VH-VL binders against Active breakpoint cluster region-related protein (ABR). Designs and how they scored, part 17

Target 1, 199 residues: Active breakpoint cluster region-related protein (ABR), of Bos taurus (Bovine) (a6qns3r647to845)
Amino acid sequence: VKISVVTKRERSKVPYIVRQCVEEVEKRGIEEVGIYRISGVATDIQALKAVFDANNKDILLMLSDMDINAIAGTLKLYFRELPEPLLTDRLYPAFMEGIALSDPAAKENCMMHLLRSLPDPNLITFLFLLEHLKRVAEKEPVNKMSLHNLATVFGPTLLRPSEVESKAHLTSAADIWSHDVMAQVQVLLYYLQHPPISF
Below, E stands for the ipSAE of ESMFold2; O stands for the ipSAE of OpenDDE; V2 stands for 0.75 times the mean of E and O plus 0.25 times the DockQ between their complexes.

## First folded at step 8 (VH-VL; framework fv_ramucirumab)

Design v5 (at its last look DockQ between E and O 0.04; V2 from the best seeds 0.00; counts 0 for: pae O 10.5 > 2, placed apart)
Fold by OpenDDE, look of step 8:
Structure v5 (fold): chain C 199 residues (1-199), chain A 122 residues (1-122), chain B 107 residues (1-107)
Amino acid sequence: as target 1 above (199 residues)
Amino acid sequence: EVQLVQSGGGLVKPGGSLRLSCAASGFTFSDYYMNWVRQAPGKGLEWVSYISYSGDYTYYADSVKGRFTISRDNAKNSLYLQMNSLRAEDTAVYYCAREDYYGSYYDAFDIWGQGTMVTVSS
Amino acid sequence: DIQMTQSPSSVSASIGDRVTITCRASQSISSYLNWYQQKPGKAPKLLIYAASSLQSGVPSRFSGSGSGTYFTLTISSLQAEDFAVYFCQQYYSTPYTFGGGTKVDIK
């Protein structure tokens, strides 16, 4: 389900699953070594995701006993399973071009414009996630997760080419694919390292 | 008026059983976690158990696990505590309490029943 | 289990006095702490939630502070109706646990 549909249904700016997973990570997982990097148990992640999908009111109790890596994994899975990447398919080429700009001023203008070009639910959710990841990175001495590490984990998940483009990448040289992945990481890293946008 | 009214309890011999009830009114009962908290005479408060909105999840203190069962009937706006294999140390005033979740990181017992005395004695 | 230790166990004070009660957790509970007031023969009453948030209807003379393992409840100016027992409670993890209580008596 598209994020815009979820937010409308839930009458919330940020999807419930995103809010709850982030809250739980910040509650008891923010200092966990390798948070978001370490994979949770697949069956736990699937079970938790299913409960969210079913809109079960007892989710909070399930979360309280769930392994933190499973919760973190559920958050990643949610973004990965979105029918459209959080940063949208439409803007994917533009993000790739923007992050490659050599002039700092031009890059800033472009990257900020692209953020403002996101649909509201996408933008708000993205900003919500960015703030969370920044808090996680503040605990780098303990959890060993830098902004770069977090960008590596989430970048390719949040910024993805369309299915058509994705298939095209599969047929392309491995080095080209690698460059795209690096660019995806750099895009997320850029937004993690720059001040929040004022609206 | 939002309130919880308790019933049940009384005197029972060790090994006996009792069932406590808590009737809710003035609010949507199914929108809240419900808890049991007890207080031995002249002592502090001890959390006993809680039950989720629909009853799908329950938790118990180790001291009562396997002996007590928390349940709810949302159609009747009622909370229950079945107490089996009662022990002298179970003697206490038992309170039902509504757990209000105020959002992220906020959770408190904001409404309490009047309490019910349970005495386990030979 | 997380142990909650309150101090003092009792305190004698006069009307108008500033009263401070301490609660310590055996491990960090962030701000997941509530304060309750209990009068003889009555059920506890919620005063503070999330360590520092005042419950609706509670007088502003009550305040809570702290995070991690150290918390305080403060009554800025004790009133006649404030003589009671006070409890802290953590909801960081199950089982939920209460402090031992602090009795505030009239001097």
Scores: ipSAE 0.000, ipTM 0.573, lowest interface PAE 10.5, mean pLDDT 90
Fold by ESMFold2, look of step 8:
Structure v5 (fold): chain C 199 residues (1-199), chain A 122 residues (1-122), chain B 107 residues (1-107)
Amino acid sequence: as target 1 above (199 residues)
Amino acid sequence: EVQLVQSGGGLVKPGGSLRLSCAASGFTFSDYYMNWVRQAPGKGLEWVSYISYSGDYTYYADSVKGRFTISRDNAKNSLYLQMNSLRAEDTAVYYCAREDYYGSYYDAFDIWGQGTMVTVSS
Amino acid sequence: DIQMTQSPSSVSASIGDRVTITCRASQSISSYLNWYQQKPGKAPKLLIYAASSLQSGVPSRFSGSGSGTYFTLTISSLQAEDFAVYFCQQYYSTPYTFGGGTKVDIK
């Protein structure tokens, strides 16, 4: 279900599953070594996702008791399973072109324009996640997660080629996969390193 | 120098209409959700409405839904509240407020306009 | 809708006193709560966001705590400029709702 539909239905700017998973990671996962990098138990992730999907009243109890890596995994799964990636299919080529610009001023102008071209629910959810990931990286001395580590985890999850775009890169699957993934990581890393909105 | 300057307001009969304006300066207006909050004389604060960055998404308190319309013009750095079918209970000071753009963790009204009085009386 | 109940409605206090204001939510709002100060004839001013985070430029004598349904604002040593009305506000979901306010007056 599209983020704009979810946020309207929930009367919230950011989807409930995103808010709750991030809040729990902030509360008791910020010092977890390898948070977001290590895999949570798949059965726990599926169980938590099922209670969110069912709108079960027990979500808060389950969150408090569940392994934090499973909660982090549920957040990643949510974004991966969106019907359209958070940064959208239509902007994917523009993100790939923008991150490849060589002039820093042109790149910054392009990348900030692209971000502001997102639908508002996508934008505010991305900014919410981005700020969370920056806070995780601030605790790198303890949790061992750099900005680059987090970009590696989330880049391909949030920015994916459509089925049409992926077919356009078929001349060498290994090479195409490597270039696309590296660029997807670089897009997210760019926004983690360059605050997109400020005074 | 971050500032919200309000205009509009005044005395109106029940059933009448008014348009409130709020002009922003000192910040990138299009980077913020904007809100209207009202305060009846001698009473507490009541949230009225908000509008998203682009203006495409708007939400209203039930007490004003269908009668009030929030809008923004990002080229003019201006926020508006069109108030139709006014009632005596709409009598209040109306504030525009900037909302922190970091979502749920920073969803606070950090900058407020000076307030505009709306009086609905026959 | 989430109802916010503030207590006390008013408190009389002297400069230097410690004042505690409470706010209760009708359902859990996690830590999605703000505190505002309002002086007569003025717009509200943000003091505390996210239940316990001090807004930039706000004196350290102000502090907030709580989560779930119970929250407090504490002024550790009242100053002359602190005589005002204080409001809590939830931002967990729309409609955003405010407490009824607590007036802090000169004893």
Scores: ipSAE 0.341, ipTM 0.763, lowest interface PAE 4.3, mean pLDDT 88
ESMFold2 (binder alone), look of step 8: mean pLDDT 92; pTM 0.945

Design v6 (from u4 with heavy chain Y101S; at its last look DockQ between E and O 0.04; V2 from the best seeds 0.00; counts 0 for: pae O 10.3 > 2, placed apart)
Fold by ESMFold2, look of step 8:
Structure v6 (fold): chain C 199 residues (1-199), chain A 124 residues (1-124), chain B 107 residues (1-107)
Amino acid sequence: as target 1 above (199 residues)
Amino acid sequence: EVQLVQSGGGLVKPGGSLRLSCAASGFTFSDYYMNWVRQAPGKGLEWVSYISYSGDYTYYADSVKGRFTISRDNAKNSLYLQMNSLRAEDTAVYYCAREDSYGSGSYYDAFDIWGQGTMVTVSS
Amino acid sequence: DIQMTQSPSSVSASIGDRVTITCRASQSISSYLNWYQQKPGKAPKLLIYAASSLQSGVPSRFSGSGSGTYFTLTISSLQAEDFAVYFCQQYYSTPYTFGGGTKVDIK
């Protein structure tokens, strides 16, 4: 379901699954080598996701006992399964155009304006995730996850073409598809490297 | 200097209406969620409502839902609370508060700047 | 709704005393808890955010600890300006809720 529906239902600014997974990674995953890059056991990920979807009383117990890579995988799965990407279908073309701007001042103005154009639940959830990923990258000497590594994992997950856009691109050369993925990574990397001045 | 300056309080009869205003200065107003918090005389604090960056998303305490409307005008750096169908139990000092979620490089939701408070008295 | 319960409701203390205030949540709120100070006739002032992080400009004699359902605010050596009412507040979910307050009075 859409993030705006989830946050209204949960009476929270950030979805519960996002908050709980991030908190557990902060608690015991920040020094895990390859966190977010290494896949957890798929059955564990699906089981945890199902418990969150059912709002099951056992969530906190499962979180404390589960392999941290499965918890990281559950967070990735949540964003991947959103009916609309976190950065939205509507803004996808604008993000792709904005990251391609050559003038640094124009790019900064454009990228910050685009961020402010997100629906507020999407924006605050993105900023929550962004701050977490920055903290993960601060521990790169131990966990081996650079800003670029994290952008590679999350960029295409958070910024995807719509089904209509995807079908249009499938009639194009594979080179164009590879360029889109690289740009998706660059968008997230941009925000990881260029903290909002006025946020 | 970061400030929230409030106005619009007063005495009103039950069933009446008031509109509270909160003028922001010294910061980029549109970068912050804004809140109203009230305090009945001699009592504790009660959260009333918040409004998102754009104003598109609002939430209310059950005690005021359907009677109070939070709004903002980002062009005027102003926050408002329209209070209708007022009751004696709405008598309180009303504070506007800025919510800082990203200001120190870490996520948190804290009321870091408060207005001076505006007294609303509902009595016959 | 998440209920926040503070204890004690009041404390009589002298300058230099160590004061500890507790706050209990009706369910786990992780570390999503703030502490505020309120002096008579004034707006509340943020002291501690995220259970243990000291707000800029707040003296280091204030400290917070705890997670889950149990939290404490400690004033290590009470000063004249610390006589006030202290509130905890959760931001885990709406409605945001405050504790009932703890009044710290001069003996």
Scores: ipSAE 0.295, ipTM 0.740, lowest interface PAE 5.2, mean pLDDT 88
Fold by OpenDDE, look of step 8:
Structure v6 (fold): chain C 199 residues (1-199), chain A 124 residues (1-124), chain B 107 residues (1-107)
Amino acid sequence: as target 1 above (199 residues)
Amino acid sequence: EVQLVQSGGGLVKPGGSLRLSCAASGFTFSDYYMNWVRQAPGKGLEWVSYISYSGDYTYYADSVKGRFTISRDNAKNSLYLQMNSLRAEDTAVYYCAREDSYGSGSYYDAFDIWGQGTMVTVSS
Amino acid sequence: DIQMTQSPSSVSASIGDRVTITCRASQSISSYLNWYQQKPGKAPKLLIYAASSLQSGVPSRFSGSGSGTYFTLTISSLQAEDFAVYFCQQYYSTPYTFGGGTKVDIK
């Protein structure tokens, strides 16, 4: 289900699953070593995702007993399973070009413009996630998760080409794929390291 | 008017049983977690138990675990506390309380509506 | 379990006085703290939730602050109806736990 549909249904600017997972991570997982890097149990993640999909009212209590890595994994899974990546497939080429700009001023202008070009639900959710990841990174001495590490984990999940383009890349050289992944990581890292835009 | 009205309680011997009831009105009962909180004479507040919206999940303080059972009937807008194997230290005024959730990106819970309390005295 | 230490246990004050009550948690509870007022023979009443949010209908002279392990409830100008016992309560984790209470008496 598209994020725009979810936010409309929930009458919330940020999807409930995103808010709840982030809240729980910040509540008891933010100092966990390797948070978001360490994979939770797949069956737990799937079960939790299914509960969210079913809109179970008792989910908050369920979360209290769930492994924090499973909750973190559920958040990642949600973004991966979006029919359209959070940063949209439409803007994927533009993000790739923007991050590759050599002139700092040009890069800033481009990257900020692209951010403003996101649909509102996407933008608001992205900003919400960025702030959360920044808070996680503040605990790097304990959880060992730097901004770069977090960008590595989420970059390819949040920014990815369309299915058609993805298939094209699969047939391309491994080096090209590696460069794309690197760029995806750099895009997220850029936004993590730069102040958010006031909207 | 939003309110909780309690009933039950009284005097019971050690090892005895009591059942407390809490009737809700003025709000959608099934939209709230419900809690029991007790207060021994001249003492502070002690959380006892809570039950989830549908009743699928319950939690108890260690002091009452295995002896007390919280339940709810959403069709009757009623909350219950079955107290078995009562002890002298269970003597207290028992309150039912609605747990309301507040949130802007996060959820915060608070007991915003309370019953009038029911006295339970366990004495030989 | 998280222990909540409330201080002072009692305070004598006059009408118009500024009263401050503190609550310390045995571990960080972020902002997951509520404050209640209880008068004799009555059920507690919610004053502050989420450490600093004023409950609807509660006078603005009440305020809450703090995060982590240290929290305060402040009555900026004590009124006659404010003489009561006050409790803090954490909901960071189960079991929910209350502070020992602070009795505000007339000086």
Scores: ipSAE 0.005, ipTM 0.570, lowest interface PAE 10.3, mean pLDDT 90
ESMFold2 (binder alone), look of step 8: mean pLDDT 92; pTM 0.943

## First folded at step 10 (VH-VL; framework fv_ramucirumab)

Design w1 (from v4 with heavy chain L100D Y101I G102L S103T; at its last look DockQ between E and O 0.02; V2 from the best seeds 0.00; counts 0 for: pae E 13.3 > 2, placed apart)
Fold by OpenDDE, look of step 10:
Structure w1 (fold): chain C 199 residues (1-199), chain A 122 residues (1-122), chain B 107 residues (1-107)
Amino acid sequence: as target 1 above (199 residues)
Amino acid sequence: EVQLVQSGGGLVKPGGSLRLSCAASGFTFSDYYMNWVRQAPGKGLEWVSYISYSGDYTYYADSVKGRFTISRDNAKNSLYLQMNSLRAEDTAVYYCAREDILTGYYDAFDIWGQGTMVTVSS
Amino acid sequence: DIQMTQSPSSVSASIGDRVTITCRASQSISSYLNWYQQKPGKAPKLLIYAASSLQSGVPSRFSGSGSGTYFTLTISSLQAEDFAVYFCQQYYSTPYTFGGGTKVDIK
C-alpha cells in the first residue's frame, strides 16, 4: 500500500509503523552498535511486520520485548516493500541528475525543488526519518553510525528506480557499488547534511 | 594490495615520548575507523584506541587516557599514535588495525599492520 | 568494562583432531564477537566475525557459534598450519576487550 493511502487511512501525517519503530529505536536502540546496519532476525522482523499489517492490538506488547535490531529491520523492510519508494519512482531520474550537478548553487536549487515536489505524505515522512537519522548519527561515538553509514543503509531503499528500470540494472556484490547506488547514497547524505527546507 | 605499514617504534626511557605511524594503501582510508592494539611480550592483545572516519571522535582505554593521542591525516592516508609519559607497562608490540564497519554488518579488525615494538626501560 | 574469559589457556592436540575453544563474556554481548588467529611474530588474523560468520579466505574447518555470554570456536579437523594462539574479542561496547588467548600446540 502506498504511503499516501496508509496515512490517509490512519489519519496521521506519518505511518504508525514508522513512528513506532523510530520511537522504540530512540528509546532503547539509539546507542546500539551498528544500529540499522546490523540485521535483525528475519523471523522476528517478519512477525513484527505481520502484526503491523494486521493492525493487531499486540503491537505495543511485541515492540516492548522485541530485539532492537528486529525493530530497526522492520522499519527498513517497510520502506523497501513500499509499492512506490518514499522518494517516488517518478522523481528518481531527477534526483540522480540533481545530485550529479557540479555547481553548488544549481545543486541546492535542484535538490530543494525536488524535495518540495514530493507528495505531502512522502515529504513529511521523509523529513521525520531524516531527523531521526540525524539523532542516531549524533551517537556515532557509541553506535559507530555516521551520516554516511546511515545514508548507505537507507539510500537505496528510499530512492529506487521503477520496477522496469530496476530490472535493467546489474546485480552487484556488496563490495562493488554501481554509480546508481552511489548516487542514491549521495542523495540521502545530501539531505542529511543540509538544513531542512522551510515552507 | 590492501595493507597497513607501520613505523616509529623503538627504545625510550620512562617518562619519554614516541610517535607511531601507520600508512594505509589499497583502500579508501577515510571510510574506516582505525584502531591501535598492543601486545606486551608473551601476553595477550589489548585494545588501545580508535579514531572515527574523519577523526572527529576518539576513544581510549583507561590505561592510556590522558597520555596517548590518536590522530589521522586522511589526505596522507596515515594514522598516528602520540605516546607521552611512557611507562614500563607500555612496553609492547603496537599494531594498527582497520575496523571494517562500512562494508559489512559487523565491526572487526580485518587488516593489520606488521606491528612496531615499543620498549620503555631505564 | 566487559571481561572476556577464554578456556582453555592452552590445548595440546594432534593433526586431525577436533579442537574447541570457549569464550565467556561478563555480560551479554549479543553476537558482537570476533575470533582471531595469531602465529608467532605475526599480526593477528581475522577468522570469524559476528560470532559465526566465516571471514573470506578462511578454511571451512573453522566455525564459530554462540550468543549472549557463551561462545565457541571450533576447528573440525586440525591442520599443521593451525597451531597458533587464538583470541576472542567483543565489540559490543568500548573499550573493546580481548580474551586471554588460547594456545593450540602440537601433542
Scores: ipSAE 0.027, ipTM 0.681, lowest interface PAE 3.8, mean pLDDT 91
Fold by ESMFold2, look of step 10:
Structure w1 (fold): chain C 199 residues (1-199), chain A 122 residues (1-122), chain B 107 residues (1-107)
Amino acid sequence: as target 1 above (199 residues)
Amino acid sequence: EVQLVQSGGGLVKPGGSLRLSCAASGFTFSDYYMNWVRQAPGKGLEWVSYISYSGDYTYYADSVKGRFTISRDNAKNSLYLQMNSLRAEDTAVYYCAREDILTGYYDAFDIWGQGTMVTVSS
Amino acid sequence: DIQMTQSPSSVSASIGDRVTITCRASQSISSYLNWYQQKPGKAPKLLIYAASSLQSGVPSRFSGSGSGTYFTLTISSLQAEDFAVYFCQQYYSTPYTFGGGTKVDIK
């Protein structure tokens, strides 16, 4: 389901599944070693997603009892399965070009303009996720997750080529895809590290 | 009976202005996104704009951005389209349409108004 | 912008015929596609949403299929009231765009 449709129906700034998963990780997952990097049990992830899809009254009970890596995995799965990536298909080329700029001032201007170009549901959800990931990285001495580790996990998930672009690259050299993955990681890392969203 | 009844429209010279109205009845108006869609004579459909439940979010087609303003008054169950700096290519039948989230969170225009003709010519 | 290409632009058919209309998107739109019917002088009417789901009150002879970039609307046995123009519409991203329409005429 498109994120804009979800936020419309829920009358909310951030999808319920995103809010609930983040809040539970904040509550009891911040100190989990390898949070977001370690895969949760797939059947638990699917069960939790099904409860969210059904808007079942048991969501809060299931969240409180479920393994935190499964909750983190549910959040990752949500973003991976979005019909359009959080940072959109339309802006994908611009993000990839913007992160490659060498002049720091030009890069900052471009990257901040790209954020302002996102539809509000996408932007607000992205900023919500960024704030959470910064808090996770602040606990790196315990959880062993750096900003770079988190960018590696989420970069390609949030900023990915469309099926048409992916098909075109399958007929191209593999080094083009390796460059794209590194750039996808760099985009997320940039926003984790730089104003107005970094500290 | 769920219904959208349109008013306004008519003939206007290039550079002129016009305001279209769309009155809703038979449903809770504030629970729905509303849209304008236009159709030039003998042509296909072109999406113009939408507005969120409370009006906090609005979006426009590039062809009308900066010239048209969508608005709503939930107390009056009414949707509006203010059209300024009109051009010949804005000549069309204008429809208001209710956007509903159907089974599985899929958007569609499930209820349409009857249409209002806007003609822009010297 | 996402371009929606319908084919054919028109089709002549007899009552009882099976009619298939196609719609192709310039990029993947998943299943975010609607079909509308429009009769002369009337507003469009929603037939199919989510590529394949039948709107309430629409006869079962109408069906939709497809995902990604290629979609079809099928009328399994054409009736007299089905002679109209049919439009596909994507709502994957703004601006929402429509196909050019397919006119279904009496043969």
Scores: ipSAE 0.005, ipTM 0.495, lowest interface PAE 13.3, mean pLDDT 85
ESMFold2 (binder alone), look of step 10: mean pLDDT 92; pTM 0.944

Design w2 (from v4 with heavy chain L100D Y101F G102W; at its last look DockQ between E and O 0.05; V2 from the best seeds 0.00; counts 0 for: pae O 10.0 > 2, placed apart)
Fold by ESMFold2, look of step 10:
Structure w2 (fold): chain C 199 residues (1-199), chain A 122 residues (1-122), chain B 107 residues (1-107)
Amino acid sequence: as target 1 above (199 residues)
Amino acid sequence: EVQLVQSGGGLVKPGGSLRLSCAASGFTFSDYYMNWVRQAPGKGLEWVSYISYSGDYTYYADSVKGRFTISRDNAKNSLYLQMNSLRAEDTAVYYCAREDFWSGYYDAFDIWGQGTMVTVSS
Amino acid sequence: DIQMTQSPSSVSASIGDRVTITCRASQSISSYLNWYQQKPGKAPKLLIYAASSLQSGVPSRFSGSGSGTYFTLTISSLQAEDFAVYFCQQYYSTPYTFGGGTKVDIK
């Protein structure tokens, strides 16, 4: 289900599952070694996701009792299962071109313009996530998660080629595939290192 | 200087219409969600509506839904509230307000217009 | 809709007093709560956002605390310019709702 539908239905700018998972990680997961990198128990992740999907009234009790790596995994799963990636497949080629720019000023202007081109719910949810990931990285001495580690986890999750883009790699698929994954990571890393303060 | 300057208030009979305007200056208007908040004379504050950065997403309090329309013109740095089918209980000072999402990504109304009085009276 | 219940409705206090205003939400709103000050004939002014974060330019005698359903605004040493009405406001979900206000009088 698209984020714009979810946020309208929930009367909130950010999906409830995203808000609740982030809040719990900030409450008791900020100092967890390997948060977001360490896999939670898969059956716990699926169970929590199903409870969120059903809007079960006991969500908050389950959330408080669950292993924090399963909560982090639920957040990652939510973004991976979106029918359209958070940064959209429509803008995917533009993100790939923008991150490849050589001139730092041109790159900054392009990357910030691309962010503004997202639908408003996507943009707000991305900024919410970005700020959270920045706070996680600020605790790297304890949790061992750098900006680069977080970009590696979330880059390919939030920015994916469409089916059409994937099929266009026939001539040199391995080389293009490797550059695409690297670029996906670099896009998220760029925003973590240059967080938007205004547009 | 960051400011919101309002206009368009006045006296209207029940069932009538009014359009409120809010002109922004000193900041990049298209980067902010905008809100309308009202205050009946001697009463508390009531949130009325907000509009997203592009104008594509709007939300309304139940008391005004279907009668009021929030809109924005980012080229003119202007926010509007079209008020139709006005009722006596719509009598209030109307404020436009900017959401400060950028200071820690929280929805706070950090800049307010001066307020515009709308009186709905037979 | 999330009901915000604010108390007391008014308080009279002397300069230098500690004043505490409370706000209760009808359901958990986490820390998604703001505090505003409003003087007669003026627009509200943001004091506290995210329950406890002090807005730039607001004197440090103002502080906010709480989470979930119970929140407080404290003025640690009341000054003459603090005569105003104070409102809490939740932004957890729409419609955003305000408390009924607390009038602070300095006698």
Scores: ipSAE 0.181, ipTM 0.709, lowest interface PAE 5.7, mean pLDDT 87
Fold by OpenDDE, look of step 10:
Parts: C-alpha cells; sequence; structure tokens
Structure w2 (fold): chain C 199 residues (1-199), chain A 122 residues (1-122), chain B 107 residues (1-107)
C-alpha cells in the first residue's frame, strides 16, 4: 500500500509502523553495535510485519519483547516493500541527475527543489527518518554506525528505479554495483549531511 | 594521473608534534572520504582516521583519539594529519588513502600515497 | 572492535602454485571485506573489494570468496610478481581493521 494511502487511513503524518519502529530503536537500540546493518531473524521480522499489516492490538506488546535487530529489520523491510519507493519513481531520474551535478550551488538548488517536490506524506516521513538516522549516527562511537554507513543501508531502499527499469539495467552479477546504486547512496548521504531549508 | 603525494614526516622526540600533508591530483578531491593508515616497521596496517567530503565529520582510532587531528582543504586539494603528544608506538610509515565510497556497497582504499616515515625516539 | 585473523602468517610457494590465504573475522561482517597486496617499500594495492569483486586492472588469477566470518583470497597460478604481503580489511564498522598479513615468499 502506498504511503499516501496509509497516512490517510491512519490519519497521521507518518505511518504508524515507522513511528513505532523508530521509537523502539531510539528507546533501546540506538547504541546497539551495527544497528540497521546487522540483520534480524527473518521469522521475527516477518511476524512483526504481519502484526502491523493486520493492525493487531498486540503490536506494542510484541515490540517490547522483540529483538531490536528484528525491529530495525522491520523498518527496512517496510520501505523496501512499498509499491512506490519513498522518494517516488517519478523523481528517481531527477535525483540521479541532481546528485551528479558538478556545480555546488546548482546541486544544492536542485536537491532542495526535488525535496520540495515530494508528496507531503513522503516528504514528512523522509524528514522524520532523516532526523532519526542523524540521532543514530550521533552514537557512532558506540554503535559504529556513521552517516556514511546508514546511507549505504537505506539509500537503495528509499530511492529505487521502477521494477521495469531495475530489471532492464541489471545485466549480470558483476553489474550489481552500478553507478545508479552509487548515486542512490549519495543522495541519502547528501540529505543526511545537508539540513533542509524551511518549507 | 590520479595520485596522492605525501610530505611532512621525520624524527621527533616523545611528546613532540608533527604535521603530515597529502596532496591530491587527477580527481575531484571533495568527492571522496580521505583516510590515514599507518604501518609500524615490520608490522601490519592500522587504520588511523577518516574525514568526510567537506570535513564536517571525522573519526579516529582509539589509539590516537585526542592526540591526532585530521583535516582537509578542498580548495588546495590537500589532506592533513596533525599529530600531537607523540609516543614511541606512533613510529610508523603513514599513508594517506582515498576511500572509494561511491559504489555505496564497498568502502575500499583504491588510491594510496607513497607513505611518509614518522619516527618518535629519544 | 572487530578483529581480523589471517592464516597462514607466511607461506613459501613456487611459480605456478595455487596459493590460498584465509581471513577470519571475530564477528559477522557480511561481505564487507577488502584484500590488498603490498610489496616491500611500497604502499598497499587494492586487489579485491566486497569479498569477491576484482578491482579493475588486477589479473584474473586473483579471486576472493566468503561471507560472514570466513574469507579466502586465492591465487590460482602464482607468478613472479605475486611474491608480496597480503592483507584483509573489514569495513563493516568503524574502526576499520586489518588482518595481520600473510607473506608469500619464494620456496
Amino acid sequence: as target 1 above (199 residues)
Amino acid sequence: EVQLVQSGGGLVKPGGSLRLSCAASGFTFSDYYMNWVRQAPGKGLEWVSYISYSGDYTYYADSVKGRFTISRDNAKNSLYLQMNSLRAEDTAVYYCAREDFWSGYYDAFDIWGQGTMVTVSS
Amino acid sequence: DIQMTQSPSSVSASIGDRVTITCRASQSISSYLNWYQQKPGKAPKLLIYAASSLQSGVPSRFSGSGSGTYFTLTISSLQAEDFAVYFCQQYYSTPYTFGGGTKVDIK
């Protein structure tokens, strides 16, 4: 389900699953070594995701006892399974072009314009996530997760080409690390390092 | 064409200070994280520090934290390592290295300086 | 911190030999591992990144494999220019850490 549909349904600015996972990570996982990089147990992640999908009343109880890496994995999985990436399919080519600009001023103008071009629920959720990841990175001395590392983890998840474009672009196993993937990571890193201006 | 050229090493007494320099050419310097790696005589490699694109973010190995400062001047395509309160165990060849992070899936040191010897001795 | 352990520390081999070097991590690092070659008096040279990807310009006789905590570098047929010290390096998390090195010398 599209994020715009979820936020309307829940009457919230940010999806409940995103808010709850972030809250739990900040509560007891923010200093966990390798948070968001270390994979949780697949069955735990799937179970937690299913509870959220079913809008089960036991969500909070389940979260309190769940392994923090499973919760972190659930957040990543949510964004990965969105029918449309958080930064949208429409703007994907523009992000690729923007991050590649050589002129710093042009790049800044372009990247900020693109940020403002996001649908409101996408933008608000993205900004919410960015602030969370910045807080995670502040704990790098203990959790060993820099903005650098977090961009690597989330970049390709939040900014993706359409499925058709993705399949057409991938020609071999050696081509897994393309310039597009490079740009995806750089886009997220850019926004992590450059606070957005007032909207 | 792509290269890193180092300078600034030498002999210093314990408690002394040195400043290393690394000049980049052949690539857009500001597009890369830069690192320092050292190697004691006859020993292995030890990561020392990295600095982000603009220099806003730095990180240090515990062995040098509080004593060493990494910095960069992108206008001069230069990387620096200010080393204070030097100890005998800091004796090593110091390398600057470009970190290729562009792929997003690997962080590798693909370009290295020629190294500069730092000797801390009474 | 993540400790990287290489084995053997030294190996004597002849031209044409198959040489295998092992690197073990103290914890899982997925595939976030690089291999470097270093010759006397020279800076290290990148050979393999992401555990198994061959760096551009590196001969195909070099290969890397592994994931998690166990990794290998293989030279399928040792050449004269391959006598050197080899290092693994993890970039799963900071601080980045290197293996102790493996010296490949002539038998």
Scores: ipSAE 0.006, ipTM 0.563, lowest interface PAE 10.0, mean pLDDT 90
ESMFold2 (binder alone), look of step 10: mean pLDDT 93; pTM 0.945

